# VH-VL binders against Cap-specific mRNA (nucleoside-2'-O-)-methyltransferase 1, part 3

Target 1, 225 residues: Cap-specific mRNA (nucleoside-2'-O-)-methyltransferase 1, of Dictyostelium discoideum (Social amoeba) (q54wr1r214to438)
Amino acid sequence: IFINRAAVKMANIDKLADLLTPIIPVPGKPRDFIYFGDVCAGPGGFTEYVYWKKTRGGKIKGEEGLDLDDVVKGFGFTIKGQCDWNVEKFSKQIPIHNFVKEYGLDDTGNILKSENIRDFSSKVFYNTNGFGLQLFLADGGINTDGKESLQELMLQQLILCQILTMFETIGRGGNFVCKIFDTFTPFTIGLLYLVYQHFQSFSIVKPFTSRPLNSERYIICKNFL

## First folded at step 1 (VH-VL)

Design eb11 (framework fv_ebrasodebart)
Fold by ESMFold2-Fast, scan of step 1:
Structure eb11 (fold): chain C 225 residues (1-225), chain A 120 residues (1-120), chain B 108 residues (1-108)
Amino acid sequence: as target 1 above (225 residues)
Amino acid sequence: QIQLVQSGAEVKKPGASVKVSCKASGYTFTSYGISWVRQAPGQGLEWMGWISAYNGNTNYAQKLQGRVTMTTDTSTSTAYMELRSLRSDDTAVYYCARDEYLYGSEFDYWGQGTLVTVSS
Amino acid sequence: QAVLTQPPSVSVSPGQTASITCSGDKLGDKYAYWYQQKPGQSPVLVMYQDSKRPSGIPERFSASNSGNTATLTISGTQAMDEADYYCQAWDSSTAYVVFGGGTKLTVL
């Protein structure tokens, strides 16, 4: 349902921007290895796509001498509960056992709390030997009971926290994908300009698989400076 | 402890709309989704779509695309399913079920069902 | 276009083993789920993720899923097990939930 659609959406974005091949190799790893992060991303469609693509549809699983830790490693951060990660439901053909699910210091997965961002970032730092992520994915959204002013404030906070988490975890040469919406405040525009200044390329796209007239768009940022 | 309670039976004329409610209790409403499944008299289960109580995202069955709308009200922990342009073959028991968003998905708690009869 | 095929009915004597199949292309590559529905009642999840049993479901219920066929097995079948049984899986071609047509289990 949800996961199939998100995976197809990510596939479309990746085809447009070639996001899964690192421009700077990770020291001590094979040339094509990446660390990646996926925030606000339960149930895991983007994560499923990345593992599928990097393992060549599960083909790498059966190859002697290859370990998942030499192919790809992901770090996830999302709200804890049933809308959480369910990696056991990913296609049985996709090896994903080294995926790390993080829920922050308070174990809630709430990215709006700075202590949870700090905890997640510290774990990424230690797990990557300070090198950081080659791909950062942010697919967050909100539900606010239809209260427009609260919805606008929550969206601003969500975008801010996703961008802050990206800045704390991304490595040089890393790529960034983030969901955005049509309506922008001066605050949000300022954040996007800050992001623009830190990447070699910046584009805004609407994936083909998104619903017609949906306000959903993605910024695609390549090669973190 | 976990319970989904649906609104009562409805009788509608062809061309009308129906809106069924599903009130959740006993768990954190915004941590789960709600799927809607219907069953015509003497027939099998048919999935209609789901909604995330966390972010309001929806996914509808292709057959019903354009006729169905799913919403939530987190202040009352209630999910709604509205079906428009009713036809006689929409006569069914409509169920809400607690859902998580991966694949199939797993429907671990169900409402009692709401009978919607479409007749002239 | 994906469809899950179940036999319309299965009959067993009390104490015998009932076997209900669910067939679909490459079904073993996805998780299968099973629901029990008694007349006038809502469905109840009896097996999830191929072979796992929810709390409250008797150990007599077991299931497997391989190749193109998922199977629900009820050992020592009791009169209380009479119900319609539905399998469920993910349809990757449509990105939708798909249910089997259902199997009526009769214990005679």
Scores: ipSAE 0.005, ipTM 0.430, lowest interface PAE 15.3, mean pLDDT 80

Design eb2 (framework fv_ebrasodebart)
Fold by ESMFold2-Fast, scan of step 1:
Structure eb2 (fold): chain C 225 residues (1-225), chain A 123 residues (1-123), chain B 108 residues (1-108)
Amino acid sequence: as target 1 above (225 residues)
Amino acid sequence: QIQLVQSGAEVKKPGASVKVSCKASGYTFTSYGISWVRQAPGQGLEWMGWISAYNGNTNYAQKLQGRVTMTTDTSTSTAYMELRSLRSDDTAVYYCARDLEYTWGSEYYFDYWGQGTLVTVSS
Amino acid sequence: QAVLTQPPSVSVSPGQTASITCSGDKLGDKYAYWYQQKPGQSPVLVMYQDSKRPSGIPERFSASNSGNTATLTISGTQAMDEADYYCQAWDSSTAYVVFGGGTKLTVL
C-alpha cells in the first residue's frame, strides 16, 4: 500500500487517532471534506497520505458529481529547492491539482522568517474563507553537522515557528500532528504545554522501531478549542 | 557495507510450501522495505510483493494473493517470503531487494539485491 | 493490466550510443528505474527516479522519461555494458511494481 516512510507513519497515526474525520463540517462542503496544512514536509509524504485516503486511493467518484474541491484541499509550505515539492512527479494517480504550494513572501520557504509565516497564513485565510484548517501537519526536522547546542537552538526555533503557523491557520475542532525530539528544553516544554492547553486531547507517540535510541516522536492533538 | 544474504537453494514437490529468508546488514533494517522479485529460467523479472520492516505492512502482487506471505523478524534483521501450493511454474530464482522509502511519493525501487535463491519445483 | 514494453534486443558497436526504450501508458507520470543484469548475477540499479545516477555508475549512463516512453542511453558503449536491461515503474493506483520484459544489449 505505502512505501513512503512519512505516509506509513501518518497512516499509523491516523488509524490510532482518526484525524481525517472533521468534527465541525466546512460550510458549503460535503460532511467529510477537510482543508489541511503540511509544513516543513517537502516533498510531502503526509500530504500524499491525506490525498490518497480522502480520494480513496486516487479514485474520485466522478459519476456522483464529486470534484476534488469537494473532497480535500491542502496547503503546503516547505523550503524551496531540489528537495521541495515535485508537482510533476508527486504520484499522478493521486489527484493533487488543487494542492497549493507556498514559499512565503521571500519565495524561499523558510518558516523561520515571520514574514513567510504571515504570507502563508494570509493565503490560507483567503483560500478557506476564514474557516481555517481541520488538520495541521508538521514534520519538520534538522540534520546538520554543527554543534549540538546549535542544533538544539535550531530545533527550538523550528518547533516555535511550526506551532505559531498552526495557531495562525488552524480552525476550531482542528487536529494537529507535530514531530518532536527527545532533547527537551524548558522552552520546548513551555511550547508543548501551551499547545496542550488549546486542544481537547494531547498525546505523545513514539513510532515503533527496532532502534532503542530513536528520538523521534509525534504529538497528536485533537479538537482545537 | 550494505548486504542482503539469502538462504540456500530448495527443491520441492508440487503442492508443498517454501520459505526463503533474507538477512540484512549494514543499515537500519526498520527504515526500509523489502521487496521480493522472482525470475523463471530464461525469463524476466516478476515482482511478488513488498513488506515494510517499519510496521509489517504488506502489499502482494494480485496473481500471488492468497499463496504468499511476507514477514520480518526485526531482532535478527531478517525478512521471509513463504510461497504455498507450489506449482512447476513457480520454479525460479527468488530475490529479496531493499526498497527505498522517500517522501517524494509511493516509490518502489531497489538499490541492493540479495544473491538469489533457486527454488525448483518438480515431481 | 499495465505493461512496460521493451525491445527484446539492441545491438551497437563499441564506442557508439545505445538507446533502450521502455513504453507504457502515462509512464512519464511515474518514476522510471533501470537495472542491469549480467548472466548468473543479481540485477544492479543503474538509474533511478527517471534520470538520477547511483554512485559508481559511469557518467556515460543517462536516462529520460516523458509521455509514454522512458529511455536509457549509454554513450560510448563498452563491452562491459553487454547485459540485460530492465525498466521498472510503480503504479500508485494498484501499488503494483511492474518490470519491462528486458532488453539484451549486444556490443559487437
Scores: ipSAE 0.000, ipTM 0.437, lowest interface PAE 13.4, mean pLDDT 79

Design eb3 (framework fv_ebrasodebart)
Fold by ESMFold2-Fast, scan of step 1:
Order: structure tokens, then sequence, then C-alpha cells
Structure eb3 (fold): chain C 225 residues (1-225), chain A 127 residues (1-127), chain B 108 residues (1-108)
């Protein structure tokens, strides 16, 4: 039913943490509406899940008197190329026409460039009238296929840039999900402690659908202070 | 400063009703739930129920179901607890408290706790 | 009746370590919280998520939660620590907040 394993992982995480229920309503929107961001997450599995869940599997239509812009609106940020957004392969019943794909100032989607983070942030706040995001999803990773060791320095930079992008765009009461790996350095521990201090709830989970022996974990953070 | 300020002491006859108020300040009222907890003289803390200031959902303690009603007024950032058909054993200090929440990874569920408390309202029920 | 069991009272001399227990079925699989209540005052949160201290709570307060028992430990106990202490947890079977019966700490 979902485009890839990322959607299944997000469904598992959401079942544990109820991440799509906003604590603070968006002014001028129905109480259940959210703005959300999805970074480093092409081809769009997390985005597919959020739209599917919020539209009740595509059942929210004109018959219910609701416009998609009164239900959910997402902002995506991912590297251009083979792992870019593939919205054409989303379930046909899921309306996604208001999803916004961003690629940063230089049009590369490279989150490691501060000017691209600032460009994305500016566009998010402009398009949310300064309110920011109620859900921030970060599923970025470094490809280590065929290698025995992880590129720890690059993973540290990726985690830092995802967290910085979250801080630049998240609104009060927002929820945050970020992929991490169990190769903890003092730098990464410091970043996680900073994140911990800014949310009411902080958890580290291994999703049910993740293989037991891989190092993939997620932090789940609720209610940005 | 985060603060919860409750209404003053009440003296009631058996069979009457009491409505205690709890005015919140220093935070976004609709972002947290409010629990009501009472304490009879010389006794422990007894949880009465919870209300979401966000959506008005309530959960009441089984023993009080049918006698208690919790409401909120978002325009004044005030929570209310009404207890009906008062008995002498309802004599207690009634507290409102702000509910924080945590996700418990091992059980996959939310838990609730109280980070700020009102000063308490003494309700005396006597004939 | 309280689901969480605490001893009714604990007595220590100034400077000694006080230990207050809270027992409940599989309590270690849940988060335990601790409140301090002095006479005529509202309860104050002193420990959250089993073992974490809110800002303003002295370092001499610590706590643990394992198996069926959560424990609040006060090292170098002072006269100002004399109070009633309550543990609290979430009961998923009833979807209710549950308090322990309370422990009166006397510093003699």
Amino acid sequence: as target 1 above (225 residues)
Amino acid sequence: QIQLVQSGAEVKKPGASVKVSCKASGYTFTSYGISWVRQAPGQGLEWMGWISAYNGNTNYAQKLQGRVTMTTDTSTSTAYMELRSLRSDDTAVYYCAREGFDYVYTSGEYTYYFDYWGQGTLVTVSS
Amino acid sequence: QAVLTQPPSVSVSPGQTASITCSGDKLGDKYAYWYQQKPGQSPVLVMYQDSKRPSGIPERFSASNSGNTATLTISGTQAMDEADYYCQAWDSSTAYVVFGGGTKLTVL
C-alpha cells in the first residue's frame, strides 16, 4: 500500500507516539490541520504516510466540505537525482497536489549548505505566515552499501544540519522525528541533549519494521517548548 | 512565571454542588491538560480526572463518574471542576495541576505527570 | 485503595540517607514521578521520568525504578526535607493516573 519501507516505518512510529495530532492549532485552520516538513526523505515514504493518514486514506473530498489546504500541507527538501521525490508512484487515492518540493538556494537539495537551510526556512515561514511546522521528519542517511564502516564525520554533519533545519522551521508544540545511528560521539550526544532540552518528551526507538541487527534508530520528540 | 490560581474556600451542605475554578497564566493554556486532585484532611492524594484544554476531552475517576464535570474557558484560560450531590466525605482540599506528558519507549504509550499545581481550594461539606 | 504501595512513614537523623519505596506490578516498565508536600502547601514535583530532577531541586535527591519498585533517595537529609512524599505512575489498564498512599518523612 505504501511506496516504500519509509512509509511503513513512519506508520509504526506514529502508532507509538501519535505524532500527527497537533497540540496547538494553526490560526485560521481547522483544529486537526498540520503543516509538516520532510527532509532528506526522497522518494517520499514519510510524506505518503502523512497525507494518507490525514486524508483518511483519500476519503476527505469535496463531499465533506474540506479543501486539501484545510487538512494538511507538506514541505519537502531532498537532494535532486535518483532519490528525488517520486509522487507519481504514491497511492492514486491520496491527494498530494499541495505538497511543496524545495531544493534550496542552489537548487541541489544539499542540506549540508547553510544557504540552502536558510532558503528552505524562509520559504516555510513565508508559506505558514510565520507559524512554522507542527511535524518535522528527518530520515537522512549516508549510503554505506558494500562497506563495513560508517562515515562518522559525514553522519555527524548530516544530523547537525537536519537538527538546525528543524530549529529554523518548527513551531511551538511541534513534533520531531530524526533518524540516528548507534555510533555516538561526544558531538552527537551534545546535539541530542540540546534537542532533549527543547521538547516536553524525548525517546529513542528502534522501529518494529527495522531489522534487529542494523544500527538504525529514531529519536521521537514531542511538543517543542 | 507559570501559575495556577484557584478560587477561594467553600462551605456547602450535603446534597449541594460546588464549582472550583483554576486560572492559568504564563503558558499557552490550550497546549496542556489540567488534572484535578483532592486530599481529604490527613489523607493522601486522590486523582479525580483530567481535561484537555485543547479539545475538551475528559477522563474521570470511576468513583466520581456521574458526579463530576470538568470544563474549560479558553477565552479566560480557566479550568473548572464541578462536583455534585456532595457528601461529608467530599470534604477535602481540591487542587488543579498542569499535566505534562512523556512517551514511554518500553510500553509504547504516553504517561502523564504534574509539573505545576494550584494553591488548593478547601471545600467543607457539613450539616 | 491506592494501586501503588508506599511505607506510611520513614524516620532519619539529620545528615543520614532516607530511602522511600513505591511498589507496583511491573512499575519498572513505566515512568515513576515523585512529589513533595509540606504541611499547608501544594505538592511540588521533585523527580520525573524515574530519575530526573527538575531545576531547583537539590542534587541530594535521586531516584531509581526497576522491577516492581521505584525508590526516592535523599542523601544528607536536612530538616527542610521533612514532608510527605508521593509516588505517581500511569496505569494503562484503567487509563488513569495513580498515586501512592504517601510516606511521611520525619527528620529527628
Scores: ipSAE 0.000, ipTM 0.415, lowest interface PAE 18.7, mean pLDDT 78

Design eb4 (framework fv_ebrasodebart)
Fold by ESMFold2-Fast, scan of step 1:
Structure eb4 (fold): chain C 225 residues (1-225), chain A 121 residues (1-121), chain B 108 residues (1-108)
Amino acid sequence: as target 1 above (225 residues)
Amino acid sequence: QIQLVQSGAEVKKPGASVKVSCKASGYTFTSYGISWVRQAPGQGLEWMGWISAYNGNTNYAQKLQGRVTMTTDTSTSTAYMELRSLRSDDTAVYYCARVDYLWGSDYFDYWGQGTLVTVSS
Amino acid sequence: QAVLTQPPSVSVSPGQTASITCSGDKLGDKYAYWYQQKPGQSPVLVMYQDSKRPSGIPERFSASNSGNTATLTISGTQAMDEADYYCQAWDSSTAYVVFGGGTKLTVL
């Protein structure tokens, strides 16, 4: 059903936490409508899952009187190039016509640049009429040449920038999902505590994988205060 | 009433540039993209590229890379397509059309009336 | 090669069924779209996402897409259906959007 392993992970996370039902409805939209963001997102597995779930596998867009713009609208932010979007990898049964790809002010998709975060955030703000996102997804990762200290520094920077982008775009009552690793620095712990203070609930989960000892975890934060 | 209204016909000499406008109305301009498609006399449709009115992102047909620039002015809900270094084989009717900007890969649901660009010496 | 091939022309009598094909490598793995263009006019979307019909398009228009071939079918063809028909798909290998060469439908 899903082309992408990330979509399967997101399905498992959503089953545990019910992330796609908004606490605060968007003014002027049907009750179950959500704005969502997906950062470090290429090729788009989390986005694939959200559109599939909200459109009931594509059935909703075929129904009279219910346009995709009344169901869901997503904003993606990813590095342009090798990890960019690819529509052929998504099930063509999933209607995703209104999904917006963003690449920031310099058109690179580099979330580590503050001007790109500001550009993305401004566009989300204007296109949601200031309401913000009801779901923010961050599944970013990095690769290094095996230098452990460099890996830790780069992961800290990535997590920081994803969290900053979330704070700039999330609306009241919004839900947040962010990939974390077994990197227990005071900096990372401080960031997670800051996040913890801004949500009604906070949990750390390991999605179903073929490797139980994998260091991959997700924080799931519900109801932005 | 969704409508795309294009600028009028142009006659240009080889080597010149042309800039065609496409004014949108009846919908939220920044929620969609604009694609440009041309048609030479008696020939089929040729896709030139698209631009997102939301973020200004563009994707151009490989054949036109380096010669075409697409822009938008959100304050006037207008899209522009500028083609440089014109050749006689650029003589065509140029259309703008509304499209979802997800890779520019979906359908063109509303089209402008077309702008005839004639390139002759 | 990312080429969509259509027959140059199709001729039918009024009331007969017209069938216009669009062939491309693994076209059924992509969405196909269809446009109608009458002389001196802009193209009009008549079918989208393989088999869906926009509001305002007569029920006699239908379409399918599987394997390497997409087909536009016009049942009970009327004189007003006489036009050029273009198929369109997305192709990541050569261009984001590809059009077929067009088929002239003549209703005699």
Scores: ipSAE 0.006, ipTM 0.435, lowest interface PAE 14.7, mean pLDDT 79

Design eb5 (framework fv_ebrasodebart)
Fold by ESMFold2-Fast, scan of step 1:
Structure eb5 (fold): chain C 225 residues (1-225), chain A 125 residues (1-125), chain B 108 residues (1-108)
Amino acid sequence: as target 1 above (225 residues)
Amino acid sequence: QIQLVQSGAEVKKPGASVKVSCKASGYTFTSYGISWVRQAPGQGLEWMGWISAYNGNTNYAQKLQGRVTMTTDTSTSTAYMELRSLRSDDTAVYYCARDSGYEILTGYYEGFDYWGQGTLVTVSS
Amino acid sequence: QAVLTQPPSVSVSPGQTASITCSGDKLGDKYAYWYQQKPGQSPVLVMYQDSKRPSGIPERFSASNSGNTATLTISGTQAMDEADYYCQAWDSSTAYVVFGGGTKLTVL
């Protein structure tokens, strides 16, 4: 079905929240078309799910005059190299030739650099004719040898940069999904309250496929105000 | 467990409007869509349109565009289908059906897995 | 846009295999679904996504979909299988649901 478990997690989240149907249609596009972004999510499970669902498992191919650009278009941003996009392993029946991979100004994919956020945001603006994204997905994480204070600092910076990138690219009525871990710092709580204030709906969900003892959660935010 | 219960039979004159209701129970209403399908006496199934219970987005059959309106009331888990400017050839049993949506583990759409009992609408002078 | 064509009727003796076809241009590029409807009753989903069987549907029901033709097969057909059968698919150009004209299955 899917290449990795991130696609199954996204399917679970989408079934719960119906994230792929836009409230505000994109000018010049069919009603159900969406632009979406997927950051820190290589090798691409969330992207695979979105393209799979929007193209009905690839069954939309070869139709009369139907262009993939009238169905869905995604913009990806992830660290180049180790956890890079692996679109070559996506199911061959899923058309994704219009997916745009971005690596920022310095070509590293490092979202912690403001220059790279600016570059990504500018390209999203240009490619969406200024309309922005109807869905923003952020599935970033870290690995720091178990040092608690270092892990927390790096997670705070990652979450901040993902949220800033979302604010720069999301359109009105857009939906936002972001991975978080158990929070207890004033900084993280403050960021979540800021996000809460900008969406009509805010919820915290543990996906069905997450381990019972895993601290992994997702915030699901609907309808950007 | 999962059930769709429709309103009772209607008799209407040509030119009138009819509004059929479909009350859902046993599942999270806003997680699925509702399709409306009609069947004229002795004829086959004809799809009329679909509505998302999550955001109210609709998609109507081309033949009925401009005459049909689908709505939902999330507080009562009820879907509605209103057909205007009725003609004698609108006489049919009208069904609501749950669009099964995306199955979590398989990642597939399952089709129309639950159907209401049907509502007979008769258009006569 | 899309048109799905089914034979109006199919007859089979009890215990024999019944085959109901559904034809449409490039139908094999789309998922096909099958519904059973008995007189005075609502339709019941009997096969989904070409060849999958819902929980509660007997194993004697099977289906396939390739090229231009989807087929519903009922092995060891029983009197209780007598009904109208409808195929269904999506027209990708309009996102409309399309039903076949229906096939009346007679067992006897």
Scores: ipSAE 0.000, ipTM 0.428, lowest interface PAE 16.6, mean pLDDT 79

Design eb6 (framework fv_ebrasodebart)
Fold by ESMFold2-Fast, scan of step 1:
Structure eb6 (fold): chain C 225 residues (1-225), chain A 123 residues (1-123), chain B 108 residues (1-108)
Amino acid sequence: as target 1 above (225 residues)
Amino acid sequence: QIQLVQSGAEVKKPGASVKVSCKASGYTFTSYGISWVRQAPGQGLEWMGWISAYNGNTNYAQKLQGRVTMTTDTSTSTAYMELRSLRSDDTAVYYCARGYSEFWDSYYGMDVWGQGTLVTVSS
Amino acid sequence: QAVLTQPPSVSVSPGQTASITCSGDKLGDKYAYWYQQKPGQSPVLVMYQDSKRPSGIPERFSASNSGNTATLTISGTQAMDEADYYCQAWDSSTAYVVFGGGTKLTVL
């Protein structure tokens, strides 16, 4: 049903944490509406899951007076070209026409550039009337072909930039999901401590899913303070 | 000021279970993880696992997988370590120590240690 | 057995400098920690984050960590420094705490 295993992973996380039910409703929207962000997660599995779940597998199409803009709106940020969004191959019954793909100021989608984070954040706040996101998803990773020290440095930078982008866009009461790696450097631990201080609830989970050989885990953070 | 106090010595038969307690005082219990470390007579320090007092997440040494369970009771600021299916080579002093989880407390190592609990397994 | 390798014993005379090494693959890319254990007592943290001293640890204790080797250095060694010393690191691949085998420091 889903185009990639990231959607299955997100479904598993959502089952444990109930991340798609808003604590604070968006003014002017129905009670169950959410704004969400999905960064570094091309080709879009997390996005596919959220739209599938919120549209009840596309069943909202037949309901009189219920438009997609009253159900969910997502903002995506990923590297342009390689591993880009693949929304055209999402299940045909899932409406996603209001999903916004962003690529930052330089049009590259590189989250490691501060100007691109600023541009993405500005567009999110403009499009949410300053309310911000109720769900922020970060499934970013890199592949350094076995160069372990380079991989550790690059992963630290990626995690930092994902967290900074989350702080720039998340609204009060928002939920945060972020992939972490088994690198417990002082830098990474300091970032996790900062995140831990800003949410009511903080958990680490290893989703039950088929994964390549690594110690992939996710932090699940509920209710941004 | 900051202190970890462990339960008293235990003598067990092979195949039994032991549950050691570690009561924390003088700090915010949920802000730190608790590590468990054992030391067989005349041997070095062997890490058994850690538990986060914040969310209850655990990580156990592979050698002890399936035999050890770590828990916390935040209402009493107490950590517990239960070891099952005891063997004679489990005879050791068992320590709890403040530090190590998946969070920021890993920066500081294990800075506060309990007094140790001698567990003797003999028939 | 541990991934970190220490010499089993080191001997120094009072007033000499003691050097205890701890070797592990790419250990310098991680923080190293050092613990002192006297007979019948709990371990005591003497160095953290490679080279930092906890409050109450004498200035004669210092440490470094680079490449594959962390080193604990005790200058002007005193009889009271006689103990077992353990290095420790964090294994990021498993999230395990890893101890060295320990070094017995004898001050004669």
Scores: ipSAE 0.000, ipTM 0.423, lowest interface PAE 18.0, mean pLDDT 80

Design eb7 (framework fv_ebrasodebart)
Fold by ESMFold2-Fast, scan of step 1:
Structure eb7 (fold): chain C 225 residues (1-225), chain A 123 residues (1-123), chain B 108 residues (1-108)
Amino acid sequence: as target 1 above (225 residues)
Amino acid sequence: QIQLVQSGAEVKKPGASVKVSCKASGYTFTSYGISWVRQAPGQGLEWMGWISAYNGNTNYAQKLQGRVTMTTDTSTSTAYMELRSLRSDDTAVYYCARDRYSSGWYLEYFDYWGQGTLVTVSS
Amino acid sequence: QAVLTQPPSVSVSPGQTASITCSGDKLGDKYAYWYQQKPGQSPVLVMYQDSKRPSGIPERFSASNSGNTATLTISGTQAMDEADYYCQAWDSSTAYVVFGGGTKLTVL
């Protein structure tokens, strides 16, 4: 049903790590409700998977009926344009009308700008009544065309900015998934060690659906301390 | 053009509840939040809480949790603040204010304020 | 309780520069905002996001925010600037708003 390889990757990661069950319930919400964030992940595969899983493929039912706002609510942040959200292409069975798309203070969706991180983070805390996110997803990448040194710098900055955005928005007990490429530069190792210190568990995995010849991996971090 | 118009003054006995309204006009109501700020006679400003007109999410000051409820009616572009179990030290002018920064919804600062509603609590 | 501390009063002569401070732990890591309130009136925003001035506020008003202290500066202070001034900060980690205690500016 998923139109995007990212949705299949997220399904594989979730099966291994059980990421959608909150350890700490959201005050005022049913036990299994989560707030989640999805950054740099247009056209929305991770978001599609989360809504599909939490709504049981769109089959939300209860004795008195279930409001989507009692099941799941997501906040998205991605570069505005061709890689923007394609919600029209999601399975028509999956209700997603409460998903909030953010593009930052300057309306570009550029996570490399600290003002956009601050804007997104404040809106998340505002809309979660200060509780923060139970799941933070970061599937960011960059175009490899152009100057190699600039591409390398932008990739390192992207990973840094995704991690900073996570620290600003994640709640206690929250889970974190972030795409990484090379892990053996001193800068990247330092960032991963910082992340490692803040979660109960930390894993680096290569999902089954990742291309065999690239260095694509994900860190999977459970239970923010 | 942008205006926040509040309901009139109220006199209440201790233990009662008060509900103050704030009618917005001149902008898209659901694009901004509404904060409530009170000021006791001769005292400073005290933030009470905030509500999103977009999704109804609320955030209340710790001191008032359990006594305050904020709601909105998007069909009339009106925000409401209800304070229960009133005490004499709840006597204050109550303001509603629009939350804003330069491009969207953000609970950071207040660019437009209502005229204020005096609530007097006395026995 | 996190607190923003302002002096209760500041006095200046007409035409002099007034400086009103607002102190809080790591306030420079947050945005600071300033409001002017005249007797019997609602507060009016005079500075936002540390140093930005709203449309309609005179260029005489400026502000800064660094370390633990935000400062509102009014150059060439006029009698019409007599008012109570309140600083405000936003804490994104708690999603709470905090106001300073207010400063009464007197132009003598």
Scores: ipSAE 0.000, ipTM 0.423, lowest interface PAE 16.3, mean pLDDT 79

